# Ledger of designs, part 25: VH-VL binders against LIM domain-containing protein F (limF)

Target 1, 197 residues: LIM domain-containing protein F (limF), of Dictyostelium discoideum (Social amoeba) (q86i44)
Amino acid sequence: MSGQNILKCKKCQLEITNKIITNHNSDTFHEQCFVCKLCSTPISDPYFTDKETGDFYCAKCEVIRNDQSKPLRESLGFCSLCYKYFRQNEDILTIDLERYHIGCLKCTICKKGINNEKYYREKMTSKLSNYCCEDCFEKVDKCNGCNSMTLGQTLLAMGKNYHANCFKCFKCSEIIKPNSPYSINKQTNTPSCQKCN
Key: E = the ipSAE of ESMFold2; O = the ipSAE of OpenDDE; V2 = 0.75 times the mean of E and O plus 0.25 times the DockQ between their complexes.

## First folded at step 17 (VH-VL; framework fv_pozelimab)

Design e01 (from d05 with heavy chain N58Y; at its last read DockQ between E and O 0.57; V2 from the best seeds 0.00; counts 0 for: pae E 2.4 > 2)
Fold by OpenDDE, fold request of step 24:
Structure e01 (fold): chain C 197 residues (1-197), chain A 118 residues (1-118), chain B 107 residues (1-107)
Amino acid sequence: as target 1 above (197 residues)
Amino acid sequence: QVQLQESGPGLVKPSETLSLTCTVSGGSISDYYWTWIRQPPGKGLEWIGRIYYSGSTYYNPSLKSRATISVDTSKNQFSLKLSSVTAADTAVYYCARADYLDYYFDYWGQGTLVTVSS
Amino acid sequence: AIQMTQSPSSLSASVGDRVTITCRASQGIDDDLNWYQQKPGKAPKLLIYAASTLQSGVPSRFAGRGSGTDFTLTISSLQPEDFATYYCLQDYDYPLTFGQGTKVEIK
């Protein structure tokens, strides 16, 4: 996809005149610039960026980088969080077909590892998830919009906590952005967006 | 600073059950493999088994039929039971902590001698 | 179970000597090897993990090397406090297994 505006590649700083690749940070790249440094494969999610060099690494190559001295573990797979190989006969937590070291996936509240299937998950807008263990679940505040737990970033509005996408106009159900103006119906104590006001 | 301390009887009769407890202080009993290791007098070290704070255990096959390791997170303790003991089970017993990713033992108890004798 | 064989079983050395202890695994264990020092009446102390990583607080005269099946612990210049028994441990697979130990004695 090409845009009408002059865009520069974040990697090489040259103008992009052909296909534009855009990452999650809205940075733009040449197709040939958004590749893994090790295997030269086009980058797909998830990927990693070396903070010093700015080079990109695919998930597979990231694991190799992390565990260079552990070739015998390659067949055992790797943790979807820390991207290190598993050990033989290691305790592994499996969630939605993703495998984790039992100590890697942490409860957002108590910071202890999620160790079993008794957990709660909050999906973030960025497709990231926060997890809460069963022991901490009752202590977690709930979103006033969806009545589900709030583990990550929340919006405080009308004295209550909301997920970012859960604070909505009562009339049209449109999401009210954190810094957008809204009115409050004093009778019903419900918010209305500017369009519906 | 994390500290481990073994406790239990120093003398056990043959055929009885050896029971030891390791108390952990200075840190939470979470996200580590809590381990028992023993050493007969004048001999080398033998890994007995480990437990994760969630209860996952693994035992040395040589002792699996007799060894039971448990954890009490509320007391910050984990325990070892070894059934049907014989003179061969006379040893200094150590509790130790191992990381869940790197299985090295960074903290040890001082060890407690358990003698099996009539 | 993976067998760990240390050599020698014992050695005599003097202060200032270079000491080398070897540990061999019955199969490949990557770099999943630890070295411990034990003094009489004391618990073992971690010296090195991941075959070559020095534990915090351990003197730099200790060095671990090796990968696969053959590993070495070297003390570049033996100090009086280094006379002890040393053990290797594989943590590649369960059950974890120790070498039989190497006693370093005063000549």
Scores: ipSAE 0.787, ipTM 0.931, lowest interface PAE 0.6, mean pLDDT 93
Fold by ESMFold2, look of step 17:
Structure e01 (fold): chain C 197 residues (1-197), chain A 118 residues (1-118), chain B 107 residues (1-107)
Amino acid sequence: as target 1 above (197 residues)
Amino acid sequence: QVQLQESGPGLVKPSETLSLTCTVSGGSISDYYWTWIRQPPGKGLEWIGRIYYSGSTYYNPSLKSRATISVDTSKNQFSLKLSSVTAADTAVYYCARADYLDYYFDYWGQGTLVTVSS
Amino acid sequence: AIQMTQSPSSLSASVGDRVTITCRASQGIDDDLNWYQQKPGKAPKLLIYAASTLQSGVPSRFAGRGSGTDFTLTISSLQPEDFATYYCLQDYDYPLTFGQGTKVEIK
């Protein structure tokens, strides 16, 4: 919030004069404004926002408010993306022990549901991934380091796309960070960090 | 607006295979369950089975040995084949759409009568 | 399979009457119940889903109630266009099953 005299809570738009709570988007809040609407617990990831009211809900309360009328489904568990209970004998997509409705997990490009037999994944963080169906994978830019898709934030180096952790010095294999200087061997078309050449 | 239309032969001989197609227009076949439902003349409705657009199927156990549902996403169509038919398979056949989260049928075809007769 | 029993199988009523149709499931199905209207020679039309939610464009004289095993469809003031056969459908578990239908006839 550099260069601003008054910090305002994104929830209520009033000045923050006490403890400042910051979310993953660098939005700022009063401590009392960044709580679950139903249980008043301080919000942590994952959390959900009602588009019409701006209210926040923790993961548990999101399940409750989505499926209050379906008590028989509680034992079946819920989708890790939409937080609605599964139905009896439903088609389920399982990735890394997390379960999803067959249509909830979408190709990042075409927004069609991911086929559980053939898909591609770009892991962005420990909890976030991009997914791509086979058809769209054939058409997306690939990382020139690992040949996987580059749907998230990438860097452009040597006229090519790379994941942030895939642009490495040819000599020492250390990651060459964005905006770090490097040289290129024009005959082999390989990059080197400054300390290696 | 989404429209469904059944097509196929209206008369099928006993012991042969009933084959129907449902053409989807005004919308995508993706991300939906596509369903066949039948109604013998003067009688109630019977759910036959459904296919998710990517190929996953479920059939009424009463018909599982004889029914096959398939999808052709390039033509925006899905189909029913019912083998070894008898007069009991005479019915109006409907195709219908349901969302992958909700299984109620918001769009139906107009229905096609299939008569099984020698 | 979950059996759905409708009652009555038919009824006669006059324009303006209040009509109630019941549907009973052979086991608990939460609120996973639809109501459909079907006129002769036509496909069924969705009226109500999730037991009580009116489909868009359905007149407010139609109301659905119930949860668990016992459900009702009520038409608060019967209109000439409401003479039809009504079906309930459970969408709780496969195979999806319909009630046998209730024919609403002009008295």
Scores: ipSAE 0.479, ipTM 0.782, lowest interface PAE 2.4, mean pLDDT 87
ESMFold2 (binder alone), look of step 17: mean pLDDT 92; pTM 0.941
OpenDDE, look of step 17: ipSAE 0.671; ipTM 0.874
ESMFold2, look of step 19: ipSAE 0.475; ipTM 0.779
ESMFold2 (binder alone), look of step 19: mean pLDDT 92; pTM 0.940
OpenDDE, look of step 19: ipSAE 0.490; ipTM 0.777
ESMFold2, look of step 22: ipSAE 0.317; ipTM 0.692
ESMFold2 (binder alone), look of step 22: mean pLDDT 92; pTM 0.940
OpenDDE, look of step 22: ipSAE 0.205; ipTM 0.675
ESMFold2, fold request of step 24: ipSAE 0.418, 0.208, 0.389; ipTM 0.759, 0.636, 0.752
ESMFold2 (binder alone), fold request of step 24: mean pLDDT 93, 92, 93; pTM 0.947, 0.944, 0.946
OpenDDE, fold request of step 24: ipSAE 0.709, 0.726; ipTM 0.890, 0.896
ESMFold2, last read: ipSAE 0.042, 0.417, 0.448; ipTM 0.581, 0.768, 0.781
ESMFold2 (binder alone), last read: mean pLDDT 92, 93, 93; pTM 0.945, 0.946, 0.945
OpenDDE, last read: ipSAE 0.697, 0.666, 0.703; ipTM 0.895, 0.860, 0.896

Design e02 (from d05 with light chain L96F; at its last look DockQ between E and O 0.63; V2 from the best seeds 0.00; counts 0 for: pae E 6.0 > 2)
Fold by OpenDDE, look of step 17:
Formats: C-alpha cells, sequence, structure tokens
Structure e02 (fold): chain C 197 residues (1-197), chain A 118 residues (1-118), chain B 107 residues (1-107)
C-alpha cells in the first residue's frame, strides 16, 4: 500500500487538500498561502521571499517595501509604474494626474518611451493603464466589442480580439469570463454563454 | 556589449570651445542618461552633466553657463561643448552611461585628454 | 552641492589585508551612493551601487555598507589587482559629486 505522501504547505505546514501551488524550488503551497504579504494578491513570477519571515512579496510590493524606509518617499512621492520614490530634482513625467520616471512610461507595443504629448491610453478600470505612442496607434488592433484600442491582455475569440469585459453573450449581454464555455452562432458569428445555449 | 568612445581635438586654445563626441556602439542610445565626467591630471573626478535620449539635460552648476550637452539618436552619439575654456579645463574627459532609475555609471569610454594651451 | 569626504586619502596595504574606505556625505543621501575603482590610465569601473549592491562581475571581496551620511567600502582580502584609486559618488541630488578619492598603494 504505497503510503499516500501527504503534501504539506511550506508556509503553514498544513496538509494541502485542494489546489497545489509549486514554486521554482519545488516547494508546495496552499493557494491562499502563496500570496503577497502587502497586497494579498496571488504570487506570480517574479516574486521575492523575505529571508527572515518567509513572507512573499510580488515585484511591485517588493519595490515599495524597499523604499518604505526612505525619508523622501512621502515628501517627493513615487512612480506610478515602478513604485520607486522620486529623487530630488528627478525628471518626472506627469500624465493623467499620475507621475512617472522619465523612462518608466513606455508604449505597450514598441516599448519606446512616451515623451511627447501625443499618446493614447487604453480604457481600463484600473489606475494603471496601458499607453500607446502615436506611431503605433494606427497599427494597434481594436476591440471587437467596444472598438477601442487593445493593448493589454485580450481575449481572442472567433478570430477577433476583445477586452475581457467586452466579450459578452449576444443573447443576455453578460460577460463571458476567460476559459468559460461558450457557443458560437455560425450564421452571425456571435458568442452565447452556457446559460443561453 | 555596449561600448563608448570619446572623440575630438586633444588641444584647444584658451577662450575657444571644447567639443567632444561620444559614440555609442553595441546598444541603443535610448532609455539612458548619457553623461560627461572629467578628471584633471592627478586630480579627482567631476560630474559635468547628463542628457536623456529625449533631450532632457542637467548640468553641474559650476559649468552650467559654459557647458552644452546634446544627443543625436540617429547617429547614436551625444556631445559636449564647453565654451571659453581655460587651463583649468585641461582634463581627461569621459563619457558614461547611466540608468534612468539607479543613475550609476555602468559603462565608460576610455577617456580623452583635452589640453588647453596657447 | 553635497560634499563627499573620503577617508583616508591614501593608504598602504599588503596583499591579503582587509582594507576599509569611508565616505561621508554633508547631508543625508539615503542609499544613493556608488563606489568606483580607477586604475592608472583607465576609466573608472563601477563596483557598488545603491550603497551595498555589488555590480555584476565584481568580486565578492568587495562590499559596500551604510546609509544616510556614512558609507564604507571594504575589501576583505586585498589582491594585487586591487591597488587602485577608489571614489565614492552620490547620485542623491544634482550635481552628482565624487569623493576626493582614496589611493590604495602597495606596502
Amino acid sequence: as target 1 above (197 residues)
Amino acid sequence: QVQLQESGPGLVKPSETLSLTCTVSGGSISDYYWTWIRQPPGKGLEWIGRIYYSGSTNYNPSLKSRATISVDTSKNQFSLKLSSVTAADTAVYYCARADYLDYYFDYWGQGTLVTVSS
Amino acid sequence: AIQMTQSPSSLSASVGDRVTITCRASQGIDDDLNWYQQKPGKAPKLLIYAASTLQSGVPSRFAGRGSGTDFTLTISSLQPEDFATYYCLQDYDYPFTFGQGTKVEIK
């Protein structure tokens, strides 16, 4: 009877009975245990581990953590992208009421710095938006749902790109979540959610 | 590997303008602060100024009135002009690359000696 | 401008010795300090940035420590190739300023 090797979480030392998260060191964790200590978001690569506490930090929060002790962070502020504090007399770009290091704000497509007034912003609910330079704007694909620029993560369905929230059931107009089952009307080439199938 | 090379006259007369060019190879001039640093013979290092590839500049106040740094992205070059030179401007001039966040100089040119003499 | 004061200006040491160089800033500069090594006739080489981060390719015998106003560069075991002049640089505020340098000579 091959003794079922009980998998234990490296963080809490309790048995893992549900979804197992495995890191680069082949350590296993509960899904709820492999989260960033600061933002409580599930950890994705790259991430950092505190050597003393064993706590995990996402890349963004790691930067914040490293700068938290710096006196000028509060007075000078920090970059909306990299979250590093601004140094005294540093070149700062202000766009849409957010401040960035001069080299931090880049076109999502060509990765060139946005240094001019001619830029386009993807419509997102998040404060952090993707930007596109003027040169790339004409080449950028548009969401088949809202006809606005697609820069970030998009869903490809029926040969077209959609914002995540723009891929909707044609019948009930509810958002079809990524990896959720849907059917396609072959005549109209429109998606229908499982409830409407 | 990124390489920087200074070029320009090694001799400049007093009151004239010192002109140097740094040519960058092995990498793009984009996304970095390009910096000039000088060192008088037998002395320490002095930061002259820097330019971002987009044209933003900062100068040492001690040289601000005389120093001009420019960048030519099409040639992958940036330049230094120092006007009204005196013997005090005799130095080895270095160009260097700096990260836009950390500001450290990770790549340097070999340096070029510029002597100010009549 | 922020003044950087290095100590000592020069020192004599033997191979295998532990060498410590200090740099003091006239005001707080957080960890915005770099250390450079310069050999005669050569350009400076980056050793340490952000006060304590070792540049890639630099031997582990070099170590930077400090924050605020007081910083140290330590060579745990001096090697023949380490005889050079060392400079600290603050990049906390413009203008960036160097220390006066520390010449490490062979005893």
Scores: ipSAE 0.492, ipTM 0.774, lowest interface PAE 1.0, mean pLDDT 89
Fold by ESMFold2, look of step 17:
Structure e02 (fold): chain C 197 residues (1-197), chain A 118 residues (1-118), chain B 107 residues (1-107)
Amino acid sequence: as target 1 above (197 residues)
Amino acid sequence: QVQLQESGPGLVKPSETLSLTCTVSGGSISDYYWTWIRQPPGKGLEWIGRIYYSGSTNYNPSLKSRATISVDTSKNQFSLKLSSVTAADTAVYYCARADYLDYYFDYWGQGTLVTVSS
Amino acid sequence: AIQMTQSPSSLSASVGDRVTITCRASQGIDDDLNWYQQKPGKAPKLLIYAASTLQSGVPSRFAGRGSGTDFTLTISSLQPEDFATYYCLQDYDYPFTFGQGTKVEIK
């Protein structure tokens, strides 16, 4: 016989022919159907369901959805970190077209809000940065490759701190990954990867 | 846990400067708005102004030329100075805390009466 | 400045009564409205924020409603400890402004 048991997605009521996602109630979903409506990330606890549409929202996006029900303040925009809309004449910290409540950005080291005119940034991606207040900047170790601050995890190599992308072969300039073997030229105190060894 | 307490002279002469300090204990002054609110005897509440701990201020326009709010992070205190006082400035003065996200006042001092009289 | 007008200025009610206090803003303030309770000789106490959200530890007999310009505080079954003056506050825009207060007297 050519028939098979047909699994249906509880969200859309259509057949599931690919990977099956199961929630804590044993309901089954398409992988693309059990995602946050706003950010499309896979749903995990805690999550929220709109009773009218059946859409799912992760905890972060539920805050946004509830705040977006207030259209009078929508033109003021929202914080890029907490996703709540700004109030009238609020103190707003603006960094590279991203806006934040004045206390939402924290120094990576001391966790105090970035609340002076002076801050220091370690850019990690186009949209993600670490920040440091002036007091902590004076106290933080510097990368021995680029001489910039090290706010996140550091690589200890040759007795010195480096960013992950700043420990490079002296000869070829390729990154020497953590736990990869390398040689040290004792006269120049420079590392070489195995290919250049 | 957080406690606020107002301190300062209870009697101030007309034309002089009213000066009050709010001491914060059980918590840090960092990352909050710090507010002064007053209440004339038998009357309603009036928002005076607020300061963010890094120094940003906003004042009631009726008092901006006379009112100055400051913060001393090292002492965990913030202060109000109100210049050129008259009998109309007689009130109970409260300090209060507001979160930087939601501006309702969750902690208040007990209030201190300041009387302006010669 | 945004004017906040409360009604009534005072009222008398019996234990168990349903009491409603209104607050009207002179312009739209979304749901940026707080309700405070003040007993004689004490600082105000927050009851409601964001028009309808109960502060932690506030009895469920207190309810806030409204948005825009018209707001209400309701006490569904008045208790002896609810004798106080109630204030609304808008935190929509500076200067933040209180209503003139409503004194609730228990019969």
Scores: ipSAE 0.083, ipTM 0.589, lowest interface PAE 6.0, mean pLDDT 84
ESMFold2 (binder alone), look of step 17: mean pLDDT 92; pTM 0.941

Design e03 (from d05 with light chain Y94W; at its last look DockQ between E and O 0.47; V2 from the best seeds 0.00; counts 0 for: pae E 4.5 > 2)
Fold by OpenDDE, look of step 17:
Structure e03 (fold): chain C 197 residues (1-197), chain A 118 residues (1-118), chain B 107 residues (1-107)
Amino acid sequence: as target 1 above (197 residues)
Amino acid sequence: QVQLQESGPGLVKPSETLSLTCTVSGGSISDYYWTWIRQPPGKGLEWIGRIYYSGSTNYNPSLKSRATISVDTSKNQFSLKLSSVTAADTAVYYCARADYLDYYFDYWGQGTLVTVSS
Amino acid sequence: AIQMTQSPSSLSASVGDRVTITCRASQGIDDDLNWYQQKPGKAPKLLIYAASTLQSGVPSRFAGRGSGTDFTLTISSLQPEDFATYYCLQDYDWPLTFGQGTKVEIK
């Protein structure tokens, strides 16, 4: 009876009894241990590890961390997209009270630069940086839930795209989370959550 | 692979305007700062100015009053005009591509010698 | 404008030698420094950006170090193709400014 090899977290060295997170090096972590040191968000690729402390940083926070010691960051600010500080006399684009490097703000669809021309913004609080140029706007799919533009991560269900928060149970109106089980009414082609099945 | 090539007259008379064009091939003029740099014979390098594909420009203050950089996205070209030239403007002129964040010059033209002489 | 001072202006070395070039900025420029190599009759070539990041395709014998005001370019083992003039460039503030160059010659 080969003794059950106890999995230990690489960070805290404690036994993992719940969900196991495995990185690309096959190291195992607690879910709560594999988070960004700066923003406490669960880590996803790409991420960075501090060689001295072993702390993890998400891509966004890594940029911030690298720039934190730069004097001009405080005085000139930083880009709302890449989070690098603005240099002296740098070309800055200001849209919706956010500042961007001139080359940072791009159409989510065609990747062309947004340069203060006519543009559209996805109206989602979690995706404030998603913009669409005028050329692409007419071609962009609309959320089947709210009928607004979909630029970021969307859920494809029943052949239609939804914002994550717009995919709701038809019966109870509760949000159906990604990868959560749901049923489809064949007559109305509407989703129902597991509780309402 | 992106390639840059300078073109223009190799000889300009004093007080006239130096005009050069850089043709970009292997990629579109987009998402970069297109830059002019010059090097007098036997001397170091001097940054002249840059232009973004949208038309935004920056110039060296030492040349700002005389230098004009323009871009033609339809031709995949950008140009330099330097007015009121003197012998001091004799140099090899390079066009280069610069990243919009890191500002390093990753691609250069071969350079073109412009001599200012009567 | 920020002045960049390279040292030495020229040096003689042999193949296999370790070569170190220094660049000093008149003020702090964080890590906003690039190194370029220029061979006679050729355009400069990017070697290092952000003070220490090696450009793709550049041999690992080249290394950049430093932050603030003092920077170094090191060639761990000089090769025949490395005899050239090297320039530092600051891109911390406008206008961008180059060092005066360091010529690496054959001893």
Scores: ipSAE 0.406, ipTM 0.734, lowest interface PAE 1.3, mean pLDDT 88
Fold by ESMFold2, look of step 17:
Structure e03 (fold): chain C 197 residues (1-197), chain A 118 residues (1-118), chain B 107 residues (1-107)
Amino acid sequence: as target 1 above (197 residues)
Amino acid sequence: QVQLQESGPGLVKPSETLSLTCTVSGGSISDYYWTWIRQPPGKGLEWIGRIYYSGSTNYNPSLKSRATISVDTSKNQFSLKLSSVTAADTAVYYCARADYLDYYFDYWGQGTLVTVSS
Amino acid sequence: AIQMTQSPSSLSASVGDRVTITCRASQGIDDDLNWYQQKPGKAPKLLIYAASTLQSGVPSRFAGRGSGTDFTLTISSLQPEDFATYYCLQDYDWPLTFGQGTKVEIK
C-alpha cells in the first residue's frame, strides 16, 4: 500500500525514527523526551505532567516541586493523590495504607470528597483509581461479571458492560480478551471461549 | 461570587447557649472547610473551630468542651453553638471559608456582634 | 498552640512611606503564614498567603517575606486606603492562631 505508519512523539510532536517509548495511554515518545524534567531519569509510574509545558516529573520530583518550601512538613508524609505534604494534625483519609487529604479523594460521579464513610473503589492503574460514595454507587452501572462499578473503560459484551478482566468463559473461567471469538448459551446467557465451545 | 452571612440573636444571657448560623450563597458548601472566628471588641481575632462539609470538626482547645459546629448541606448553611457563655464570650463572630488544602480564609461574612449580658 | 507575636503594635506613617510589619512564630511553620487587613467595622481581608503569595486583586505594593519563624509584610508606598490594622495568621497546625495586630495610622 502507499501509506506510511508515522509515529510522532507526544512531547515534542516530531517523528520517532528510533526506539519508541509507550506509556499506559498508548502515547508514544522519544526515549530522551520521556524523562523527568528535574532529575532526567526515565519516567515510570507514577509520573506527573505539567499541563502548560508538557514536562514530566517522577514521583520523587513531584513531591519536591509541590512542596519545595515546606521542609518541616516533609516528616509528616504526603498525599498519595496530590503529592503535597500534610499539615500538622491534619484530617487524613487512609485507604489500603495510602494516605490522602480528606478532600483530595473525590467521588468520580458527584465530585464530593470521599470521607471515612462507606465508599467503593475501582482500581484503574498503579496510581489511578475511581471512587464512588454509597449514594452514587446505587445509581452507577455495574460490571456484569463482578457487580462492582464501571467508571473507566469497559468491554461491551452480550449487550452489557464488563471490566476487561471480568469477562470470562463460564466453563473454564479464563478471560475472554477483546475481539476474541466466543459463544453464548442463550438459555443461560453465559459466554464460552472458543476452546470450550 | 461566594457570599457569607451570619445570623442569630445579638444578646445572650450568661450561662445560656449562643447560637449562630452562616448562610452561604453564590457557591456550594461542598468540598470546603467552614470556620467560625471571633473578635472581642477592641481585641484581636480568635479561631473557634471549623467543619468540613461532610461533618469532620476541629475546635480550639480553649472552647472544645463548649463549642459545637454543624453543617446543613441541604440549606447551604453551617452553625455554631457555644454553651455556658460568660461576658468573656462577647465578641463579633465571623464565618469564613477555606478550601480542603488550606486554612487561610478567602471569604468572610460581615460579622455579627453577640453581647453576653444579664 | 503556636504563638504569633506581631510588632509593632501600632505605627504612624505618611502617604508614600515604606512600612514594614513583623510576625514571629513560637516554632517553625515553614511558609504557612497569611496576612490580613482589617478596616474598622469590616471583616478581615486576605492579602498574602503562603508567606509571599499575593492574593488576586491585591495591589503589588504589598509584599510578604519569610519562612520558618520570622515573617514580614511590607507596603512599598503607603496609600490612603492602607491605613488599617494588619494581622498575621499561621495555618501550619491546629489551632490556627493570629498575631495580636498592627495598627497603621496617619501621621
Scores: ipSAE 0.231, ipTM 0.653, lowest interface PAE 4.5, mean pLDDT 85
ESMFold2 (binder alone), look of step 17: mean pLDDT 92; pTM 0.926

Design e04 (from d05 with heavy chain L101F; at its last look DockQ between E and O 0.23; V2 from the best seeds 0.00; counts 0 for: pae E 10.7 > 2, placed apart)
Fold by ESMFold2, look of step 17:
Structure e04 (fold): chain C 197 residues (1-197), chain A 118 residues (1-118), chain B 107 residues (1-107)
Amino acid sequence: as target 1 above (197 residues)
Amino acid sequence: QVQLQESGPGLVKPSETLSLTCTVSGGSISDYYWTWIRQPPGKGLEWIGRIYYSGSTNYNPSLKSRATISVDTSKNQFSLKLSSVTAADTAVYYCARADYFDYYFDYWGQGTLVTVSS
Amino acid sequence: AIQMTQSPSSLSASVGDRVTITCRASQGIDDDLNWYQQKPGKAPKLLIYAASTLQSGVPSRFAGRGSGTDFTLTISSLQPEDFATYYCLQDYDYPLTFGQGTKVEIK
């Protein structure tokens, strides 16, 4: 194996001395160079590359970039789910300062549109939520810590469902992570973390 | 399985009001855009307008002064009224369901011919 | 309003032929274009939405292409049941507008 093993960022052509980001083609990048050109969000799958400039685009910004020929609708904004610009006089549903076509946002269980005032939300990430209509909420498993729905990742503890961040030590209220040891007070049926045990 | 059925008079006199009802079965009115489309005999299709459950409407500008679309949730129906009709309003009238996302029409009624004649 | 122009207005073809119908928008409409088939005395039937997405239950011999202003519907091997009138529809902006239709007849 003769010679130096120098890794260069394919985007900027400078040496990578710290964290190395690798795509499916084994190309290497600086962390700050593997971001969306329009929004600067770190690139994750799926992503798109402009063949002429080498710039990367996340899925949302690729739709926006390819739709730049819609200037008459641009002032109306776009749907946060489908990334299409709104039509004139279109019904717009606003949730958490994000705008959607009416009916684009659907119950995760029954797939009916979330188009009335009564719905339930389970936030999964800063950009992703599960939604549940009232009818389905009555039928879905509830977290035994917070009594909200458990459509995302859950854990089973003490024979019951919990959100990952809702299974807490009774004494100190610290989260008991999955596979972390804990004790059960059999008289009160409450969990205790290692420090409070 | 969603089904749509148009109903109403097949003959309307000039200057009167055309009134049609679409009955929806196998689904709820509240989930979609509900649309009226017409086709004069031997001619192409013309979008009339649509309504959403909240009462929001949008009409073809060529018909906006004369057309009214409404919804009756208790009967699972929506309706078209077209005032001051002329012979140019003679057509087969279809009701159709429009998807929220792409606005394509996945379910249609069989159509009803309305003739405007003295 | 966005004008949709189909070409040709009519054509004659034989079973097994490859048929292409075009639809042109008077302005850019991205991929907001649908194709419908209509047989005499019947309601239109959705074939393709979003320019190229085949509706469930539609035979794979139907294909849609295009973006922006120019769109095509292709029937790769015409079958007896494909003799009908075809319409494009833009759903980019209100009012929604159809092309004038293309009648496909047996030769």
Scores: ipSAE 0.005, ipTM 0.494, lowest interface PAE 10.7, mean pLDDT 82
Fold by OpenDDE, look of step 17:
Structure e04 (fold): chain C 197 residues (1-197), chain A 118 residues (1-118), chain B 107 residues (1-107)
Amino acid sequence: as target 1 above (197 residues)
Amino acid sequence: QVQLQESGPGLVKPSETLSLTCTVSGGSISDYYWTWIRQPPGKGLEWIGRIYYSGSTNYNPSLKSRATISVDTSKNQFSLKLSSVTAADTAVYYCARADYFDYYFDYWGQGTLVTVSS
Amino acid sequence: AIQMTQSPSSLSASVGDRVTITCRASQGIDDDLNWYQQKPGKAPKLLIYAASTLQSGVPSRFAGRGSGTDFTLTISSLQPEDFATYYCLQDYDYPLTFGQGTKVEIK
């Protein structure tokens, strides 16, 4: 009977009994152990490991951490996208009270830098939004729910794109979460949640 | 492997405009600061300026009034123009690629000597 | 502009020697310092960035140290191919500025 090799978490050294996260070094972790120390978000590539503490940092938080001690970060601020500090003579873009390095803010579609006044912003609850240049705007698909531009993660249902919060039950108007079961009315081509089925 | 190559006239008359082009091969002009650096004969290095593929530029204040850097993404090239040149502008001119975030120069052209002489 | 001062301007050394070059910034630049090697008739080559990070492919005998205003490049055992001019560069703020260079010559 080949003794079941107990998988241990590289961080906490405890047995992993649930979901196993494996990094590029084939080290195994608890899901709750493989998180960024600063923002507590699950780690995704690229990430950084503190050599002394063994703590993990996501890319954004790593930048913040590295720049925290820089005087220019305090005096001049930092980019809302890459979180790097601004240099004194650096050209920056200010949009909606947020500042960006020129080149950091890119069109979500064509990946060209947004450096002009003609841009479109996807409506999001987050401060960080997806942007679209003028050239791509006409080509961008619109949400079937709200008819606004879809740039980020969208849900494809019934051959149409929806913002996550725009995919709603036709009967009760509640949001149908991703991967949640729903039914389609074949006549009206509208979704209904499980409760309304 | 990314390669950079400077091209342009090796001789420029005083008061004229120095024009150089850097051709990038083995990679696209994107996500880096494309930079010009010069070195007078027997002297140290001087940073001239940089351009992002979007056209954003930054110049050394000592040369800002005379230097213009441009990029042509369709040709995978970026260029330097230096107006009103004098003997002091005689130098080997290098183009280089700089990391966008850390700004180290990892790839350089071989350099081209530009002599300002009547 | 931030001024970078290297010392010495030149030095003579023998193969196998330990060589240390210093770079001082006129103000704090944290770890935003690079070291370059330049051989005659050649473009500079990146050795170290972020004050202490060795560029890929660079021999381990090269080491960078320092933060703030004082930085050092050390060659633990000088090799024949190491005779060259070395430059520090600050990338903390615009304009980027180089040190005046240190020429390492054969004794």
Scores: ipSAE 0.234, ipTM 0.695, lowest interface PAE 1.8, mean pLDDT 88
ESMFold2 (binder alone), look of step 17: mean pLDDT 92; pTM 0.940

